VH-VL binders against ABC transporter G family member 3 (ABCG3). Designs and how they scored, part 9

Target 1, 243 residues: ABC transporter G family member 3 (ABCG3), of Arabidopsis thaliana (Mouse-ear cress) (q9zuu9r114to356)
Amino acid sequence: IAWKDLTVTMKGKRKYSDKVVKSSNGYAFPGTMTVIMGPAKSGKSTLLRALAGRLPPSAKMYGEVFVNGSKSHMPYGSYGFVERETQLIGSLTVREFLYYSALLQLPGFLFQKRSVVEDAIQAMSLSDYANKLIGGHCYMKGLRSGERRRVSIARELVMRPHILFIDEPLYHLDSVSALLMMVTLKKLASMGCTLVFTIYQSSTEVFGLFDRICLLSNGNTLFFGETLACLQHFSNAGFPCPI

## First folded at step 4 (VH-VL)

Design s43 (framework fv_tiragolumab)
Fold by ESMFold2-Fast, scan of step 4:
Structure s43 (fold): chain C 243 residues (1-243), chain A 127 residues (1-127), chain B 113 residues (1-113)
Amino acid sequence: as target 1 above (243 residues)
Amino acid sequence: EVQLQQSGPGLVKPSQTLSLTCAISGDSVSSNSAAWNWIRQSPSRGLEWLGKTYYRSKWYNDYAVSVKGRITINPDTSKNQFSLQLNSVTPEDTAVFYCARDLFYDFWSGYYSFDYWGQGTLVTVSS
Amino acid sequence: DIVMTQSPDSLAVSLGERATINCKSSQSVLYSDNNKNYLAWYQQKPGQPPNLLIYWASTRESGVPDRFSGSGSGTDFTLTISSLQAEDVAVYYCQQYYSSPFTFGPGTKVEIK
């Protein structure tokens, strides 16, 4: 996937629309992790949604998005999108939830529905939790936030997407769970999934796992390129990289 | 280095149960990146896949329709091996039986083919 | 079940010459989501189990000589041995792993002429 001169406007409270993302250029290579990073209101979630075709009706997008040289929208099922907060069914086990998700989303003729569920469980390191109740209702104990986040990502993996967009994969995770999540996502990328996701802030350890970074501030791209090149860019400009 | 070693009788009478075992070294029978298969080879049928067992949070079995209902493939994690039981054998079941591993190569590719095979066991079904 | 067929039944090739074996599946073994052909090739010598040569239709297994190559997509596949060596005398089988039950071709015997 690649984008060129991508601008996103949202309805303002005045006569004109506000530009939330301003002339963004970038790309994500197959099997790599590309992160969109920036503070609150930098436009990172809006850019992610624009790339995934998930903008609200009040938004307008200008510019071009390319997938394998095509200016068309992604075919159904070729990409997945994981919201920052995902509602799960607490009365189901992890395996049951993923299996029912597969039944609802995958074509009826797909012979491997059971296999894709097991593959998703394995890919997200959920093997030890597969038969546990998801929980999270008032009187039901279940998975912790880290495992729930993995389940939400695994749900999208049952579609076998080539590109996976994740809005804040580390949201509400403690530092240990966040690092484990990033290691899991790095392994997922190495298995052929193209990952594009947003992060508010990153530790040094987590930052080192990214292949590419798009650094946003107030809708403007401060940097786009390889993670190591980001350090060189800001060092050459006389500033440290803002990680 | 992964090695599969087969054991079991070479002669079985019609209507009896054929039992073979495949011992695994260099990998775990409960490895979540592997599946453990039985395949037979005869002049009349050629190479014929019979079924597999594999661990992905829990144990699964897949069996070929041609033998479903009279075949059982079971892992034994304590001995790091898996077995084949084929009930009600007939002379048509005479074959060289092989155990074999297939791998989960990557998520989007699914499983790829049989990279390690046992030495083979000739089983003759006759009175 | 997916039925696999191979041609020719047997093939005699001079040392150093090209050997070509064809395999056909009764339905496509191309999975559109990952654009992979679920097709493998095996070599079997007398008294030995089959030995994996190629998977994903064209990917060589580790340790397999460069003279072995696979090609094709969908229903039609080819195994090529670019420069036949004496050690390559064997029966070659194609196999689909697209759907259960996994099925094999009847085999092609390669001999030195």
Scores: ipSAE 0.000, ipTM 0.465, lowest interface PAE 11.8, mean pLDDT 80

Design s44 (framework fv_tiragolumab)
Fold by ESMFold2-Fast, scan of step 4:
Structure s44 (fold): chain C 243 residues (1-243), chain A 127 residues (1-127), chain B 113 residues (1-113)
Amino acid sequence: as target 1 above (243 residues)
Amino acid sequence: EVQLQQSGPGLVKPSQTLSLTCAISGDSVSSNSAAWNWIRQSPSRGLEWLGKTYYRSKWYNDYAVSVKGRITINPDTSKNQFSLQLNSVTPEDTAVFYCARDLFYDFWSGYYSFDYWGQGTLVTVSS
Amino acid sequence: DIVMTQSPDSLAVSLGERATINCKSSQSVLFSSNNENYLAWYQQKPGQPPNLLIYWASTRESGVPDRFSGSGSGTDFTLTISSLQAEDVAVYYCQQYYSSPFTFGPGTKVEIK
């Protein structure tokens, strides 16, 4: 995937329009993790949604998005999108939930749906949790936030998307869960998935796992390129790379 | 290099159980990126997929409807092999039997077709 | 079950000439979510198991000569051998892996004229 001069305007309360993303340029490669980083209100979620074709009707997008050199119209099933907060069915086990998702989303005569579900479980390092109840209420013991987040990503993997967009995969995770999530995503990328996701802020350990970074502030791109080039860019300017 | 080596009797009497084994080298039968299949070939039916076994977090089996109820495909992790048991055979089960691997391609594509095959075993069902 | 058919049943082609084999599925084997056709082609020589030539309808397996190419989408597929060589004398099969049970075409025999 690649984008050029991508600008997104949103209709705000008591404002006619506001430019949330300003002339963004970038790309992501198969088998790699490309991260959109920035503080709250930097436009990172809006950029992610623009790339995924998930902007609200009130938004206007200018510029171009290309998949394999062609303009993309983003058919839903060709790309996966994981929301920052996802709803899971707490009364189901992980395996049951993923199988239910497969039944709703996959054609009735495609594959043994069990194998697709098992592949998603393995890819997200959920094998030890596959038969556990998801939970969701304090009355029902179940998965912790890190496991629940991996289940939400596994749900999208059932459709075998070419590109996976994830809004804040580390949202509400403690440092240990966040590191495990990033190791899992790095493994997923190595399996051929193109990952594009947003991060509010990153630890030094997590930062080193990224392949490419798009650094945003108030809709403006401060940097786009390889992680090592980001460190060099800010070092040469006399400032540390913001992480 | 992956190799599949088949063994088993070439003659089975009607109503008895046909039993074949496929020994794997260069890969593990419990590999989570592979599945292990049995396919037969006869002049009357052509190439016919019979079923497969595969390990993910536990063992799974998928069988063709045409043989469901009389077929069992079992892995043996200690010997790195898998077997075929076909019950209540008839002369119409006479065929060359092949074992074959299908392999996980990448995450968005899933699995693709049979990249390695055993040498084949002719099994004749006759009294 | 998805039924696979092939045409012609057999063909004789002179060395160096183009050979074309057609395959038709009774249902689409195109998965819209990843835009891939779950269709493979195999070559089988007498006394040997089938050998994978093409997967995903048009992706050539490692080690397969570039004179072999696959094309088509949905229900209609073609295997083309651009310049037939003596070693290409074999029976060719198409196979769908879109839905269980996996099914094969009846085969097309390719012979030298």
Scores: ipSAE 0.000, ipTM 0.491, lowest interface PAE 11.4, mean pLDDT 81

Design s47 (framework fv_tiragolumab)
Fold by ESMFold2-Fast, scan of step 4:
Structure s47 (fold): chain C 243 residues (1-243), chain A 127 residues (1-127), chain B 113 residues (1-113)
Amino acid sequence: as target 1 above (243 residues)
Amino acid sequence: EVQLQQSGPGLVKPSQTLSLTCAISGDSVSSNSAAWNWIRQSPSRGLEWLGKTYYRSKWYNDYAVSVKGRITINPDTSKNQFSLQLNSVTPEDTAVFYCARDLFTDFWYGYYSFDYWGQGTLVTVSS
Amino acid sequence: DIVMTQSPDSLAVSLGERATINCKSSQSVLYSSNNKNYLAWYQQKPGQPPNLLIYDASTRESGVPDRFSGSGSGTDFTLTISSLQAEDVAVYYCQQYYSLPFTFGPGTKVEIK
């Protein structure tokens, strides 16, 4: 995937258009992790949604998005998008939930729906949780936030998307759960998936796992490029790398 | 690199159980990227897939409806082989039986067709 | 079940000439998410197991001569042998691996005229 001069406007105060993302340029390669990083209201979620074709009807997008060398048109199942907050069915086990999702979303003729579900469970390191109820805090004790987040990603993996967009995969995770999540996603990328996701800030350990960084502030791109180049860029400028 | 070697009887009486084994070299029967299949070939039915066994967190089996209820395909991890057991055979089950591997490569590549086959075993069901 | 049909049932072709075999599936074997056709071609010689020639409708298996090519998408597929050699005398089968049970075509016998 690649984008060029991507600008997104949304209706703001007094019905005027506000530029949320300003002339963004970038790309993500198959088998790599590209992260869009920035503080709250930097435009990172809006950029992610623009790339995934999931902007609200009130938003306008200018510029171009290219997938595999042509202007983007996304058929069903070719791209996955994981929301920051996902609704799960607490009365089902992890395996049941993923199987149900497979029945609703996969073509009727794709063989081995059970093996596709098992592949998703294994890819997200959920084997030990496969037979546990998803649950919820007020309903009953169930999966912890890190496990629930991995289930949300596994649901999208059942469709075997070429590109997976994830909005804040580390949202509300402790440092240990966050590191496990990132290691899991790094392995998923190495299996051929193109991963593009948003992050507010990361530790040094987590930062080192990224292949490319798009650093945003107030809709503007401060940096786009390889992780090592980002470290070098800010070191040469006399500033610490924003991690 | 990968080789499948079949063994089993060539003659089985009607109503008895047919048992065949397929020994694997160059790969593991519990490899999570492979599945292990039985296929038979007869003049009347042509090539007919019977079923498969594979390991993904636990062992799974898939069977063709035409033989479901009579067929069992079992792995043996200690001997690195898998077997076919077909119950209540009739002369109509006379066929050349093959074992074969198909692959689940990586998550995005998906499924791969039958890349290695056993040598085949002619099984005649006759009194 | 997905039913596979092949045409012709048998084909006699002179050495060095083009041989064309057709395969039709009763339902599409194209998976939209990866744009892949789950269709394979096999060659079987007397006394031997089938040997994989082509997978994903058009990808040649390693070690298979360049004269073999596969084409088609969805429900209609073709195996082409651009210049028939004596060693190519065999029965050729198409197979779908899109849906269980896996199913094979009835085969096309290729002989030298």
Scores: ipSAE 0.011, ipTM 0.521, lowest interface PAE 9.0, mean pLDDT 81

Design u1 (framework fv_necitumumab)
Fold by ESMFold2-Fast, scan of step 4:
Structure u1 (fold): chain C 243 residues (1-243), chain A 122 residues (1-122), chain B 107 residues (1-107)
Amino acid sequence: as target 1 above (243 residues)
Amino acid sequence: QVQLQESGPGLVKPSQTLSLTCTVSGGSISSGDYYWSWIRQPPGKGLEWIGYIYYRGSTDYNPSLKSRVTMSVDTSKNQFSLKVNSVTAADTAVYYCAREYDFWSGYYFDYWGQGTLVTVSS
Amino acid sequence: EIVMTQSPATLSLSPGERATLSCRASQSVSSYLAWYQQKPGQAPRLLIYDASNRATGIPARFSGSGSGTDFTLTISSLEPEDFAVYYCQQYGSSPLTFGGGTKAEIK
């Protein structure tokens, strides 16, 4: 996926719309992790939603998004999108939850749907949790935040999307869970998935796992390129690269 | 080096519009790294965030005040302003302007004005 | 909105003692938590940001800790100038909210 001069405006309380994303340029390739980094209010979630075709009705998008070299909208089912906060069904086990997702989304025979569920469980490192209740209520013991976040991503993987957009995969995770999540996503990308996701900030260990960075501040792109090039760019300018 | 200074009337009549201005010196308001906020403190009470403005005009207001509050920015004067409509005695407070540090840290306030007391009374 | 609850409302201590101030969020704010000190007639002063990082010029006796919903500000040995009101503030989600404050006063 690639985008050129992408500008997004939101309808505000006033007569005029605010530009939330300003002339963004970038691309993401199969087998790689492209991260949109920036502080709160930087426009990173809006850019992610614009690329995924999930902007609210009050938003306008200018510029071009290209998929497979063509100026076209994303075909239905070709991508997955994971919200920052995802509703899970606490009374189901991980396997049951993913299986019902597959039943509702995929055509084909029951045994085919079962195999994609097992693939998703493996891809997200959930094998040890597959038969555990998701939980979420005080009286129901279940998964911790890191495991629940991986289940949310696994739900989208049952469709075997070409591109996976994730809004804040590290949201509400401790440092150990965050590192495991990033290692898991890096492995998923190596299996051929195109990953595009947002990160507020990262540790040095996590930063090294990114292939490409789009660094945003208040809708403006401060940098876009390879992770190593980002370090060199900010070093040459007299700043440390945000890590 | 950066300093913020509030200015405006110390006394406003009920039902009128309260108008305050914050003048920034020692640094530019036209910076992508910062947002500019208003916070108030009623006498003897705690702090309440009113809202923020970005130098290009984007705003966000506390939902409790959103229907009565408007912020604006004047980059040529290095100033930003607050208007509170239809004031009542409950709007009596010390009003602070503050800089929101945004780069990689979210919305904490690194520099504050000295505050200006606004009394709503007939 | 996220409700911030500070305890105790008042903390009475002598100079040289350790002060421990608590701040609790109604839902997780990760590490997006700041602490401010306010003396009578003055604007609040930033002490701690991102739960544990000292702001520029803040003495080493001030330290912050915690994550998620439970946060603590510690003053290792109170100096006379440390008797003030302390506020916590979350920036995990909008609207930004402050705690009710803890007043540190001399016994």
Scores: ipSAE 0.000, ipTM 0.388, lowest interface PAE 21.5, mean pLDDT 79

Design u11 (framework fv_nisevokitug)
Fold by ESMFold2-Fast, scan of step 4:
Structure u11 (fold): chain C 243 residues (1-243), chain A 125 residues (1-125), chain B 108 residues (1-108)
Amino acid sequence: as target 1 above (243 residues)
Amino acid sequence: QVQLVQSGAEVKKPGSSVKVSCKASGGTFSSYAISWVRQAPGQGLEWMGGIIPILGRANYAQKFQGRVTITADESTSTAYMELSSLRSEDTAVYYCARGDSLYDFWSGYYPFDYWGQGTLVTVSS
Amino acid sequence: SYELTQPPSVSVAPGQTARITCGANNIGSKSVHWYQQKAGQAPVLVVSDDSDRPSGIPERISGSNSGNTATLTISRVEAGDEADYYCQVWDSSSDHYVFGTGTKVTVL
């Protein structure tokens, strides 16, 4: 996926049209992790939704988006999108939840649906939790935030998307859980998935796992390129990278 | 409508600890962040930390790390703030306050929309 | 550390406009919230996300935020507006909420 001069204007909490994303240029490739990073109000979630074709009706988008070498908007449902807040069914086990998701969304025989579920469990490193209750409801003990986040991503993997958009995959995770999540996502990308996600901040260890970064501030792109080039760019200018 | 009701005023000796409670009613408890903010007499507001009950995760301001513990009991819809090794400087009104949602609290987009009535903690020799 | 600087006090005559500033480096990139606190009471949210008014807050109270200064504006000031006002942001570098130093508004 690639985009050129992408501008998004929105009404909303500001009660008027405002340029939330200003002339963004970038791309993401299969097998890589591209991160949209920036502080609150930088436009990172809006850019992510624009690329995924999930902008609210009040938004207007200008510029070009290229998918598979063609100028086109991203078709709804041709990709996976993981919200920051995902509804899970706490009374089901991880395997049951993913299986029922597969039953509702996929055609084909029951054997094929079971296979897809097992693949998603393995891809998200959930094997040790597959038979555990998701929990977090009705005062029952269940999965911790890191495991719940991986379950929400696994649900989207059942559809075998080539592009996966994730809004804040590290939100509310401790440093160890965040690193484990990123290693899991890096493994997923290496299997040919194109990952694009937003992040508010990261540790130096986590930052080193990114292939490309789009650094946003107040809707403006401060940098887009390879992660190592970002560090070198700001170092050569006599300033630390503002991440 | 959400209401936050805090425990009553306390008088403590230096070196002791105090545990203040904040009971939420009229809304969802587990999915909202609860923060603790203190105000010394005649002074401004100071954030101490917060917790998101459903995630079992608390975050603390650097100044209070090691002395403050924030916990939540989902079965009683009650959040707690325990401050140890009390000093005279800890004399203050302690407030609990709610964030809008689970995922917006730490992003800085969402304010504290509901506040408890405050609990006066006096530390005297 | 990231600090929000407010004037200690603002005096305004009834019917006039009071402006309370909240200063910090690049505060325009952050969402600023404003709280009103009357003597002996808990704070009350009066402006969220730079300029949004919560239900029940009069239209006389408005906010703006750009560059290095956020501003709370109270038009046609009334005696009931006399209170302490605090700005607030989330500081991503330290991962905590920061309150301003507070401004006492006196209606003379």
Scores: ipSAE 0.000, ipTM 0.399, lowest interface PAE 19.4, mean pLDDT 78

Design u12 (framework fv_benmelstobart)
Fold by ESMFold2-Fast, scan of step 4:
Structure u12 (fold): chain C 243 residues (1-243), chain A 121 residues (1-121), chain B 107 residues (1-107)
Amino acid sequence: as target 1 above (243 residues)
Amino acid sequence: QITLKESGPTLVKPTQTLTLTCTVSGFSLSSYGVHWIRQPPGKALEWLGVIYRGGSTDYNAAFMSRLTITKDNSKNQVVLTMNNMDPVDTATYYCARDSYDFWSGYYFDYWGQGTLVTVSS
Amino acid sequence: DIQMTQSPSSLSASVGDRVTITCKASQDISNYVAWYQQKPGKAPKLLIYDASNLETGVPDRFSGSGYGTDFTFTISSLQPEDIATYFCQQYDNLPYTFGQGTKLEIK
């Protein structure tokens, strides 16, 4: 996937149009993790949604988004998008939830051809949790936040996307769960999935796992390139790279 | 134009470590995974392991305790290291390129010529 | 591990004959099967992938079919250059596994 001069405008508080993303340029490749990083209100979620074709009707987009096809396979070029917060069904086990998600979203013949649910469970390192209740209420605690977040990503993997957009995969995760999540996503990307996701801030350990970074501030791109190049760029300018 | 070529010792003594290098050309190791597969004389092919385009590895559980696969993208080289060689490990060792789509698993479209490794005293 | 049982172990046929080789998986593997040709002293060559797709440059006399656990590989009109050992491979799950091979002899 690649984009050029991508600008997104939204209706402002006083009914004025605000440019939320300003002339963004970038690309992401299979086998890599491309991270859109920045503080609150930097435009990172809006850029992610623009790339995934999920802008609200009130948004206006200018510029171009190009998607190069991967190896021909059925279904063709499916994209996955994982919201920052995903509603899960606490009374179901992980396997049951993914099974019903597959029934709802896949054509019957594709579901019958292969255990898409088991593929998703393995990809997100959920084998030990497959038969556990999801839970989510104070009186019914099943999975912890890290496992719940991996289940939400696994739900999208059931559709076998070649490009996966994730809005804040580390949202509401402690540092240990966040590191495990990133290691899991790094393995998924290494196997050939194109990952594009947003983060607010990361530890030094987590930051080192990223292949490319798009650093946003107030809609403007401060940097786009390889993670190591980002560290050199800000070091040479006399500022630390965000960690 | 796409080639893979195995190199390394052809004779290894029991208990020694085997190191084989696969040198590729015509494609980038950043775009494709490379697998190691062996074939004992007159026997079936046996999958050993893979290093994916992004650097992660998977190994056949039967060999995991003594097998390591590494790579250097800038040198176009993939290295297999197998410890504690035994006469039953005598085989032709191949490196092979994987298919692009990980959802389908991997079949192998291009293979190296293979290198026969004999384990004997 | 998924076991791939190939039959027959060896086969002798005449030029022009239709030859069929069968491969049976111990579990449902959908259509994730490849077929390779290996001539003596050479590396395997990919012929068929996804059970029925012919690799580019492979003669159209070669074909594959099957789904689930039962797969077949067919040579519609055997040629002398087809003397080789043929292997099936599953790529549904790790570890990837191969059939034991079918040695094809002509005459």
Scores: ipSAE 0.012, ipTM 0.493, lowest interface PAE 8.9, mean pLDDT 81

Design u14 (framework fv_benmelstobart)
Fold by ESMFold2-Fast, scan of step 4:
Structure u14 (fold): chain C 243 residues (1-243), chain A 123 residues (1-123), chain B 107 residues (1-107)
Amino acid sequence: as target 1 above (243 residues)
Amino acid sequence: QITLKESGPTLVKPTQTLTLTCTVSGFSLSSYGVHWIRQPPGKALEWLGVIYSGGSTDYNAAFMSRLTITKDNSKNQVVLTMNNMDPVDTATYYCARGEYEYDYSSGLYFDYWGQGTLVTVSS
Amino acid sequence: DIQMTQSPSSLSASVGDRVTITCKASQDISNYVAWYQQKPGKAPKLLIYDASNLETGVPDRFSGSGYGTDFTFTISSLQPEDIATYFCQQYDNLPYTFGQGTKLEIK
């Protein structure tokens, strides 16, 4: 996926539209992890949503998004989008929830649907949790936030998307869960999925896992390119890469 | 004008269940999360939980086993249910709106608060 | 849980004084800090978000600064109506946690 001169305007607290993303240019290669990062309200989530075609009705988008060299909307099922907030069914086990999602969303044979569910469970490192209740209802203690986040991503993987957009995959995760999530996503990318996600800040260890970075501040792109090139870019400018 | 208003005040006996309703106006529950925060007399504020715009919830682990937050977008209402109340749960309970925009921080601060409602737990 | 420690717990100052309150997080929380003002019998009111951004309608005598673990809140010239309890809050990670509060009184 690639984008050129992408500008997004939205109504903020003020009555006039504000430019939230300003003339963004970038690309993400198949099988890699491209991260959009920046401080609060830098435009990172808005850029992610613009690329995925999930902007609110009040937003206006200018510029072009390309998939395989063509100007086009993403076909249904060719991409997945994971919201920062996720609603799960606590009375079901992880496997049951994913299987039910597969039954509702996919055509084809039962064998194929079960296979896809098991693949998603393995891809998101959920094997040890597959038979556990999701929980979070009434007196029932369920999965922790990190495990619930992985279940929400696994739900999207059931559709076998070529591109997976994730809004803040580390949202509400402790440092150990965050590192496990990033390692899991790195392995997922290595298996052929193109990952594009947003992140506020990362540890040095997590930063090293990214293939490409789009660094935003107040809607402006401070840098776009390979992770190592980001360090060199800011070193040449006389200060370290802001992570 | 944006407003939030808690039901109550309420008196609850030990071991009984507390139910509080937060009624919102001036914004949509499909666009903003609503949080519950409490403050025991003379003590610090304590975050209880949230129901997000999409309907998912997060709870403070200290209350997770007995706390449920639900909502009805069409009624503009968020409901807090807390089981097995104890005198130490006596506090002023607030509902508050999180500042939600597509590009907000990894967490939430509270830009609008209800007036608060006193919940007294005594026999 | 992330612990937010405020200092001082109470403060007495004269009208026109510069007042500073500090807040220390038990771990790095970047700039995800808000400051609230609470007057007796009323709900807290947001003053500062993202450590240093002033909420709309809040007087410019209020300011905030800091990053990582150490944060400060300042009133540049104390007014009588500023008498209240002030709280910091982190929103970097769940559960969201508040400082214990600083009660501000006029001498």
Scores: ipSAE 0.016, ipTM 0.456, lowest interface PAE 8.0, mean pLDDT 80

